VH-VL binders against Putative dimethylsulfoniopropionate lyase DddL (dddL). Designs and how they scored, part 29

Target 1, 232 residues: Putative dimethylsulfoniopropionate lyase DddL (dddL), of Cereibacter sphaeroides (q3j6l0)
Amino acid sequence: MHSLSERVEQLRLNDCPDWLYLLHEFDALYRQGSDGGSRPIRTHRKRVRDSLALIVEANPAVNDRPPEVKPVTAHLGRALDLGERGAVQGMSRALARVAGRLTWEYGYEKVPKALARKYAYCEILGPRGPICAERLILGFVLFAPSTTYPQHSHKDIEESYISVAGAWSENDAAVHAPGSLILNRPGLEHRITTGDLSPCLLAYAWTGSEERLNQPGMKLSSPRKARIEKGI
Short names: E, the ipSAE of ESMFold2; O, the ipSAE of OpenDDE; V2, 0.75 times the mean of E and O plus 0.25 times the DockQ between their complexes.

## First folded at step 8 (VH-VL; framework fv_dalutrafusp)

Design W02 (from U03 with heavy chain D101E, light chain Y96W; at its last look DockQ between E and O 0.39; V2 from the best seeds 0.00; counts 0 for: pae E 7.8 > 2)
Fold by ESMFold2, look of step 8:
Structure W02 (fold): chain C 232 residues (1-232), chain A 119 residues (1-119), chain B 107 residues (1-107)
Amino acid sequence: as target 1 above (232 residues)
Amino acid sequence: EVQLVQSGAEVKKPGESLKISCKASGYSFTSYWINWVRQMPGKGLEWMGRIYPGDSDTNYAGKFKDQVTISADKSISTAYLQWSSLKASDTAMYYCARLYENWGYFDYWGQGTLVTVSS
Amino acid sequence: DIQMTQSPSSLSASVGDRVTITCRASQDISYYLNWYQQKPGKAPKLLIYDASNLETGVPSRFSGSGSGTDFTFTISSLQPEDIATYYCQQYDNRPWTFGQGTKVEIK
């Protein structure tokens, strides 16, 4: 027989019900509160949901990534447990079914010291997979308790976070409830702090041009390496 | 390699206008903020502001707002710092600098432009 | 705005001496503090990021420590080429602010 890949052709979303169910939970998450919030938030929710619907309809490729863990992922079980008891339990249950297949990463070659043991993210859908897409990135960010993520921004990318579990605030604003959406318009700076007693799990969505989404948004070539290679 | 090359030293009188430049090479100019940092004679470093050349979005430290203008020309990968009316207190070294990704540390610096404003 | 206060403003030490510079932030900035070296007539150069991480290519005699509001920069054995002014800088929140600098000289 041929290799497994050649024999079955490309694995597709419809062949992967646990991934499909997770995407259904993302749709539900962005449907929740669709009449509420500011106009930019409502427009963003619609953009995410419309993009996701088109992607799912197209039955995209699914390319497994090697599973990877980070120190913070020791908190994932507790975060899923908390989320399962809350308003977004469907998301927590769906994520739990694929938890062992996730590729957690920092997005930077040299991650800030305060974050190295307290933060990581994983992409679920996007240019790097596992569910392949060009015009939308979906994933999760996990924070340990008592984490401060310094002020930063992304140009040409509209980013949203939705709480799945745990307490957090942005730019020292009020603590956010599970299911609430925080929108970071392109270029807006944000600073994140998390509560002291429980981990924080956020679902995220990035929208933007295909060109920008196809480049690593959080993981780029380090200019520091170029200095070393070119000399002293 | 990433390189920021600034225009040469300037000697000016109070009330004159001035535009100094910072030419970037070795990276995607439109995808990274360019920052300006002032160093007055014998003094420390002060962040003045920045521009995102891709869309000309600008931010200024409060003390420099309305005192200078930061701009960029994408076609020649060049950022600018300009004054409409120089004061003697504008005498300083001015650096352009780039951030490491989206983090707030400056990994690449221009060589500096000395601006001297005297009667 | 977050004020950064360095101490001392200047110091003089012999080759081989241990040199210590402190930096205090006006509010808790976690680990979001960097150290730069500026040699006479040159642009600043990043040495330490996130309080304690050496930038690639920086000699191991340089180190940093601290968190919250109090930070320390150390040269374990001062060398002639270390004559410079050293600056701390916070990046927890804009505007990015620097300490006033510490000039290090050889006796």
Scores: ipSAE 0.012, ipTM 0.529, lowest interface PAE 7.8, mean pLDDT 82
Fold by OpenDDE, look of step 8:
Structure W02 (fold): chain C 232 residues (1-232), chain A 119 residues (1-119), chain B 107 residues (1-107)
Amino acid sequence: as target 1 above (232 residues)
Amino acid sequence: EVQLVQSGAEVKKPGESLKISCKASGYSFTSYWINWVRQMPGKGLEWMGRIYPGDSDTNYAGKFKDQVTISADKSISTAYLQWSSLKASDTAMYYCARLYENWGYFDYWGQGTLVTVSS
Amino acid sequence: DIQMTQSPSSLSASVGDRVTITCRASQDISYYLNWYQQKPGKAPKLLIYDASNLETGVPSRFSGSGSGTDFTFTISSLQPEDIATYYCQQYDNRPWTFGQGTKVEIK
C-alpha cells in the first residue's frame, strides 16, 4: 500500500484570489489620490506600486499563517464597517474577505500595558507572509479608540500609512481621515494617537533593503528571526 | 547575569576632554539600547541620550545635544560618553542603563561614574 | 518636554506605615510611567514599570497605580531597607523625564 504522500502543492498568489484582490486594492490605494505636491510622497507611492507590480507578476508563494487574534481585534468589525463608508471602501471589503486568516502581532516581546489591548498589526505581504516578498511589506495596523502609540522610528525603512478607517493624529500635527497618506521617512520619530470614539485602521507599507525588511530593527530584545522560528 | 560596569571616578579641569565607559556583559550587547543618565550632586535624574550598539543609532535630549557624544564599540560590548571640553557644571554622577525593548524602563544600571570638574 | 511633578519632596514615616507618593505629568502619558528606587550611593533600581507592574524580584509591598496624568506609588508597610529616594519616569515622549524625587526616611 504505497502511501501516496500527497505532495501538498505550494500555493501561489494566482491560486488565492482573495489575497490577489487585496493586493489590487493596495495598488489602487497607492495609485489614487493626490500627492499633496510632495515629491517624496510621489516617489514613495511609485516605489510601492512598482514593487507590488513586480511581485504580483512573479506569482509569489503564499504561505498561509495560522490565524492569530489580539484583544484589539475585537474592534476590527467596527473598523471595517467604518471603512466601508469611507473613501477606501474597496480596501475595507477586500480586507473583510480575509479577516479570518490574518495573523495579528505586536512586534515586540513585551508590549506596554497601554498597548496590549489597543494595538496590533498584521502583515499581508512581506518576508513573513502570507504573500512572500523581500523588498516590500504591506499590512494593516489596528488601534482601539483612545490609543497612544509611543514615539518611535524606523531606521533605513521608509513607511507610509494610509487611513482606512477612523481618525488619528501623528505628532499632534493633524487629524487624518480615511484616504489620507502620511509618509514617515527613515529615522523620523513619530507618535500616534487615536480618537476616543472609533477604532482606527491603517494600511501601511514599508520599503527598504531586503536585509532591513527581514530585520526591520524594531530593536527588540530577542532577534526577530528567533521568534519566527518559534512561530511567534 | 546582566551587568553594566562603568569606568572609575574622574577628576578633571575645565577645558579638558573626557571619555567614560560602560561595559556590558551577560546579554546581547547589540540588541539593547544603552542610555546615559546624569545626576548632579544632590539632584534628580536626567536622561541624556541613548545608543543602539547594533547600528550605532543615537538619540539625545535637547539639553545635551552637541554637548556630549555617545558612542559604542560592539567588539568589546562597551558604550561611551565623552566631552570635548568639560565645564564645572558637568560635575555629576553619570549612569549607564539598559533599556528594555525599544521603549519603557531601565532594567539594569551601571554603578555610576563620578565626574568632578574643578579648577 | 513633559514635566513630572512628584509629591512630596520628602517624607518621614514609621516602620510598618503605609507610604504614598504621587506623580503628575504635564500631559497625558497613558500608562507609560515607571518607578525607581535609589538608595544612597547606589544606582537607581526599577520597581514598577508601565504604571502598575511589579518588576521581578521586587517585594509585593511596593505597588503602582494610575493613568493619564496622575500616578501613585505605594509602600504598604514601610521597612528599614526602604530608606531611599524614589523617582517616577515617563517614556511617552523623548526626552524621557523623571520626577524630582521623593526622599523617604524612617522616623
Scores: ipSAE 0.492, ipTM 0.826, lowest interface PAE 1.6, mean pLDDT 92
ESMFold2 (binder alone), look of step 8: mean pLDDT 93; pTM 0.941

Design W03 (from U02 with heavy chain D101Q; at its last look DockQ between E and O 0.39; V2 from the best seeds 0.00; counts 0 for: pae O 6.4 > 2)
Fold by OpenDDE, look of step 8:
Structure W03 (fold): chain C 232 residues (1-232), chain A 119 residues (1-119), chain B 107 residues (1-107)
Amino acid sequence: as target 1 above (232 residues)
Amino acid sequence: EVQLVQSGAEVKKPGESLKISCKASGYSFTSYWINWVRQMPGKGLEWMGRIYPGDSDTNYAGKFKDQVTISADKSISTAYLQWSSLKASDTAMYYCARLYQSWGYFDYWGQGTLVTVSS
Amino acid sequence: DIQMTQSPSSLSASVGDRVTITCRASQDISYYLNWYQQKPGKAPKLLIYDASNLETGVPSRFSGSGSGTDFTFTISSLQPEDIATYYCQQYDNRPYTFGQGTKVEIK
């Protein structure tokens, strides 16, 4: 009785059409639209696209993670519905196909109680998977209505948000709509607020060195220090 | 305009201490990494380490760890490289350089500081 | 540490010639590679970032290509002012490392 140890063949991206489809939507998301005349935004978008293209071409391993939900995921259905009506409907549809496979996380050792019910993120591509990559992180951030995401910054990591659904603001500077892109340069302090009517769904990308992306060091900034440094 | 201005050439003897400076202007000093790069005579470029003036976070290449100290004074937008005890092998040109957006490439460089250590 | 190997170490070409320099990384560094020009007695100057992007103000005769482990720097038409040593540099991991340099001279 030769126990054919069924070598569970490592799944690759090409074996996972739904994940591949979602990555194509990310590519489209960062390919389409105006840079608003911003060189940093243009450069960042190019970095994301170039990295993603290389990763897809390499047919990376896919390691499915156990699905995990957070309190805020109760709003995911509505967020997806809203997204399907917006400028980024393709992304919303692609995400909906894998919604049951997502691992939602807080990313912090200690999450404020007020935030714990109103916030979560999931990684789609990155060092933590499910799609394995070392030089790019792609994922989603979900906010409940009336959420304040505390001020923080990312050292040595360039971050972008692209709105999928809902209205939100960063640093009280503007109200963002679906399709809007905001770039957070390394070390830039930023705070996010959402409206009181609808959840907010954001696609996000992190670019940086392999070393830094493997250890992003997520920390919330002290409100006082950030204000002093900005001269406010 | 972004500028990095380094202190002048130094001539020292082995065993002496030395602190050279890099003064930054034209940008937010606390928001960018300052790096130090060594170039020995007739040789290539060697990254030594970096400092983030905003919180004084520092990183060193293994070769230079415990051999030099990198520091910064944000009140005067100045970064420093110092030796407690110079060696003849420390003879080199030393450059400070800003890291673009805190990662990636060195977009601005100081003019260099020549350090000569001879008995 | 990631090792960067440049080729050739030196070259001599005529004005107007196409010049090509290669850089190989000891591991896959994606496109996290920059090219610098250093003229005699001067600090290095950034020419190309992220393997293929021309820095602002840099002449179009300079270009870069490649990804992974193999990269190429090109001067399409060598000019007298291009006499310098050129360096590749990776920033995928610390410590940041440079190639050994390529000295470019004019015949």
Scores: ipSAE 0.021, ipTM 0.621, lowest interface PAE 6.4, mean pLDDT 90
Fold by ESMFold2, look of step 8:
Structure W03 (fold): chain C 232 residues (1-232), chain A 119 residues (1-119), chain B 107 residues (1-107)
Amino acid sequence: as target 1 above (232 residues)
Amino acid sequence: EVQLVQSGAEVKKPGESLKISCKASGYSFTSYWINWVRQMPGKGLEWMGRIYPGDSDTNYAGKFKDQVTISADKSISTAYLQWSSLKASDTAMYYCARLYQSWGYFDYWGQGTLVTVSS
Amino acid sequence: DIQMTQSPSSLSASVGDRVTITCRASQDISYYLNWYQQKPGKAPKLLIYDASNLETGVPSRFSGSGSGTDFTFTISSLQPEDIATYYCQQYDNRPYTFGQGTKVEIK
């Protein structure tokens, strides 16, 4: 159309099959383990799935975000290759199709310099997009090998991580393999420690009140995740 | 096994102070919100507020904000609800309840503390 | 504050009857709604969480449905032990709020 009168059509999720297929993989990922899992885990899985179903049904906006990389993203290709050989290969394949469009960020306003080389996250669904939503945040966290990452507990939201690729442990406990889900419960600061041999890729989900997930401001302070964790 | 055991019934006069308690056992007291719920005679349930015992963070429903004080003593796993000056309209049953996980539903309730305020 | 409007405020039904209670939120609360049963002189007891999930040990004659603003609680076949007051409660935003209650009696 002529540039002065051009109609710019809003891209919607149904126009973006690679994004839609990635969300289908999140739905599948959160269906796993519900038959035999603990009640807190089953409840959380259902909350993520129900919220995602409502969002997908609404055919939300998909807004461009400039692709951004961090030092750790050099490991993404290896992580995706490892994920294709594991229990959640569908997720790894779907993520690979949008990998060039990801906006990698840091989770803290003041990130430790040593950690800045070994960690980053990206949001795929949430208030900042690219898939717009207010009642659910989905994304990925990528770790270099031999990384220790401290987390803060959440009082008014639920956060989960599911292994896509690589091995990691929580608070120096049992090693978690691809497909395992961990709830980030309040009361204990969690430490994620990744294995020495390969990068680690986690999918994450946040459920909570719209107020907590979508805290307003003129400019969003980076890192967004750290601000939400402290805001309660 | 999770239990919340509340202090016994109270009969008070207007203007008196009162502190009632909720003793928790069977779980990590500092890791879950404790909530207070009022039920006036013949009426429904009203959420009053809550405390996170791990750091003493509190939230109040607006109508109760300056009317009561919620506190906790984590060394004895006990939450408290206090009035500095009772009114006759404070006559009610008061329950403590645990929030299941950080965000969800009230899965365990105390037996209730009946507070009667009369002249 | 999110207002929860519960209907009816009371009802009387026969053993075996289907009982339906509705709850409407003043704004969208997604699935973040619970149902409690309270018998006289007792603390409330959770029956349904997150709109439709049965609490462990709750009989299957109890069910819940809905999302957004409109929610329904159903007893498929009323039993004598179901005499109680039933409350909906939202936890999407603070303050957490309850419906005014529905008193269920057997005639």
Scores: ipSAE 0.137, ipTM 0.670, lowest interface PAE 5.7, mean pLDDT 84
ESMFold2 (binder alone), look of step 8: mean pLDDT 94; pTM 0.945

Design W04 (from U03 with heavy chain Y100W; at its last look DockQ between E and O 0.62; V2 from the best seeds 0.00; counts 0 for: pae O 5.2 > 2)
Fold by OpenDDE, look of step 8:
Structure W04 (fold): chain C 232 residues (1-232), chain A 119 residues (1-119), chain B 107 residues (1-107)
Amino acid sequence: as target 1 above (232 residues)
Amino acid sequence: EVQLVQSGAEVKKPGESLKISCKASGYSFTSYWINWVRQMPGKGLEWMGRIYPGDSDTNYAGKFKDQVTISADKSISTAYLQWSSLKASDTAMYYCARLWDNWGYFDYWGQGTLVTVSS
Amino acid sequence: DIQMTQSPSSLSASVGDRVTITCRASQDISYYLNWYQQKPGKAPKLLIYDASNLETGVPSRFSGSGSGTDFTFTISSLQPEDIATYYCQQYDNRPYTFGQGTKVEIK
C-alpha cells in the first residue's frame, strides 16, 4: 500500500476566495475618493493599486499563519460592527469573514504595558503573509478606546492609513472618519490617538523596497523631549 | 527653491586626500537622503552611497565601501564625500543628489564636481 | 546587484521622429524604475518615475511604460533640445543601479 504522500499542493490566492475578496476591497479602498489635491497621496494610491494588481495577477502563494489574538482583539467585534455602518462597509464585511484567521502582532521587541492592551496589527499581504508579496504590505491596525500610539517613523517606507472604523487623530492635526486617508511619508514622525468611546480600526499599506519591507525595523522614536528639540 | 551646490573642480595627485562638498538649500536638510553618484569620463552613472543627515545613517555600494567616506554637517546643510588616498582611477565627475520622499527618485542634483587625479 | 541593460547604446533620428529606448532588469523590479535625461556637461534630470509617471514640468512628448523586467521610454516627437544621454535606474534594491545609457543624436 504505497502511501501516496498527498503532496499538499501549495494554496494560491485564486484558491482562497475570502482572501481574494479582501484584496479587492483594498483595491477599492485605494481607488475610491479624492486625493485632496495632493500629489504625494495620488502617487501613493497609484503605487498601492498598481502593485496590488500585479500581485493579484501573479496568483501568489497563500501561507496560512497560526491565528493569534491580543488583548485588543476583544474590541475587534465592535470595530467591525461600526465599520459596517460606515463608508467602507465592504472592507469591514470582508475582514469579518477572515477574522478568525488573523495573526495579530505587536511588531516591537518591547511593547509598553499600556500599549500592549490597546494595540495590535495584522498583516494580510506581505513578506510575512498569509498572502505572499515582497513589494507591498497590506494589513490592519486595531486600537482600543483612549489609546495613544507612541510617536514613531518608518525609514524608507511610505505608509498610509485608511480609516475603517472609529475616530482617531494623527499628530493632533485632524479627526479622521471612516474613509479618510492619511499619508506618512518616509521618515515622517507620527503619533496616533483614539477617542474614548469606540475602538479604531485602520487599514494600512506599506510601500518600499523589497529589502526594507523584509526588515522594516519597527522602533519607537526618541522621547518627547528629543522630538521637541528636533521641531517635531 | 531646492538647490544643491557642489564645491569646485579638483586637481590632485595620487595618494592625496580630498573632501568635496554638497550644500543644500530650500528644504529641510535633515529630512532627505543625500546620494553621491560617480560618472567616469565618457561612462555611465554609478551610485556610490547615501547619507541621512538627520541621524547620519549611511549606506554604501559594495564597490565603494571603505573606498570613500560620506558624511554630513547639518549645521550648515552640507554633505561630503572624501578620500583618504586618491587613485588615478578616481578621476570622474561626482554628483550629489537628493532622494525624493526618501525613496528611489533623484529629483534634485548638484552641478557636479570634477575630480582629476594625475601624476 | 540588479543589472540594468539598456538598448540601444546610441541612436540617431530626425526631428519629429518617434524614439524608443528599452531597459531590461536582471530580475523583477515591479514598477521601481526611473528615467533620466543628461545633456552634455550637465547633471542628470529626472523625467519619468515609477516606470510611467511624468515628472512635473517635463514635456508630454516623454513617456514611460512597463513593469517587471521590461521597460520602455519613448519620445513621441524628437526635438533638437532632446539631444542627450538617457538612463534608466532601478530602486527596488540597493545598490541603486543605472542602465549603461542611450545616446540620442539628431541626424
Scores: ipSAE 0.022, ipTM 0.655, lowest interface PAE 5.2, mean pLDDT 91
Fold by ESMFold2, look of step 8:
Structure W04 (fold): chain C 232 residues (1-232), chain A 119 residues (1-119), chain B 107 residues (1-107)
Amino acid sequence: as target 1 above (232 residues)
Amino acid sequence: EVQLVQSGAEVKKPGESLKISCKASGYSFTSYWINWVRQMPGKGLEWMGRIYPGDSDTNYAGKFKDQVTISADKSISTAYLQWSSLKASDTAMYYCARLWDNWGYFDYWGQGTLVTVSS
Amino acid sequence: DIQMTQSPSSLSASVGDRVTITCRASQDISYYLNWYQQKPGKAPKLLIYDASNLETGVPSRFSGSGSGTDFTFTISSLQPEDIATYYCQQYDNRPYTFGQGTKVEIK
């Protein structure tokens, strides 16, 4: 016989069409430029899409987490409105259908309090997301207007961002077009700067070793603290 | 142009120490894992371990843990594989190799260093 | 540790023959598997990455397939220059592990 706790019905992805439709929009985002771009970008796009296809095919468990908000999430509605008018409106609409179920989070000890009021992320798919997976993490990061976010590469993780809504620049260069992919490669430092008038919403993907993606409390990016401490 | 240039062949006696090198050029040395791979005479390839030169983080395959030391010198873009006391069973070809970006395959290999340990 | 088992350990074939090498993982590694060629006296060279992707400059007679635990490497028409030892290698989890190798010779 089974215990009472084992009788709770387990939802799976095919029971949750709004989650499935959101994953379809992630697939669409990563299809762009499949035959173009640099080899690192083409390889990364294929890894994300191939991993996502395997995960969807397996009909994984779905375990909604309690919804959580952060100060920046007051900007989410405006970001979704902007996204609906842009080149990736399907993603914005799909995200809107699950917006009330999102768990917005911070990194732990390495995030300054001032920055924490200006950004947050949510995991959609991964070891800690509502859609369970081990070899892929998908999610969103939301920035307030006038935000500078220092991003560093990871040792064992490929990380990418795709613009969904809002204006932002990398290292004070020209703004990125919707659907453009930014790959966070080893040895490259990225500084994200958002415009003064609108929030910015980015989709993100992580691919990497199963061990690294399963570590609890893993941060999206690390600050430049170590360089500052060395008198740079 | 990415290159990994290893130190020359070594002939040693059991019990002697040895440190072989892998000098990197043409990329940001501190931002890529450098791996060591052993090939015993007539045998296959074995991953020994790796180092991330930016912070000296190291990982070893279990059979090589405590048998060798992997290190790096950032100032001269060089990784090292070291034995404190060689055994005859350490006779092998040793390769260094770079891991492509974050997650993938070994995209550049050194030419190999033949280490011969005999009495 | 993930064990990688190649079959066969060696083979001999004629020029023009189709050659097939298999690689089995001790656990599911998705498609995170590479194939390397090592010619005598040389360092290994990547041929196939992520199970099926041909590296730039590699002849189209080489191919790979599979996912999960069972993978296949094929040379559609063996050439004299293909005399080498071929290795599969997984990168799903550390330690990164290689198959024992398959030595390919011309009859």
Scores: ipSAE 0.377, ipTM 0.739, lowest interface PAE 3.8, mean pLDDT 85
ESMFold2 (binder alone), look of step 8: mean pLDDT 93; pTM 0.944

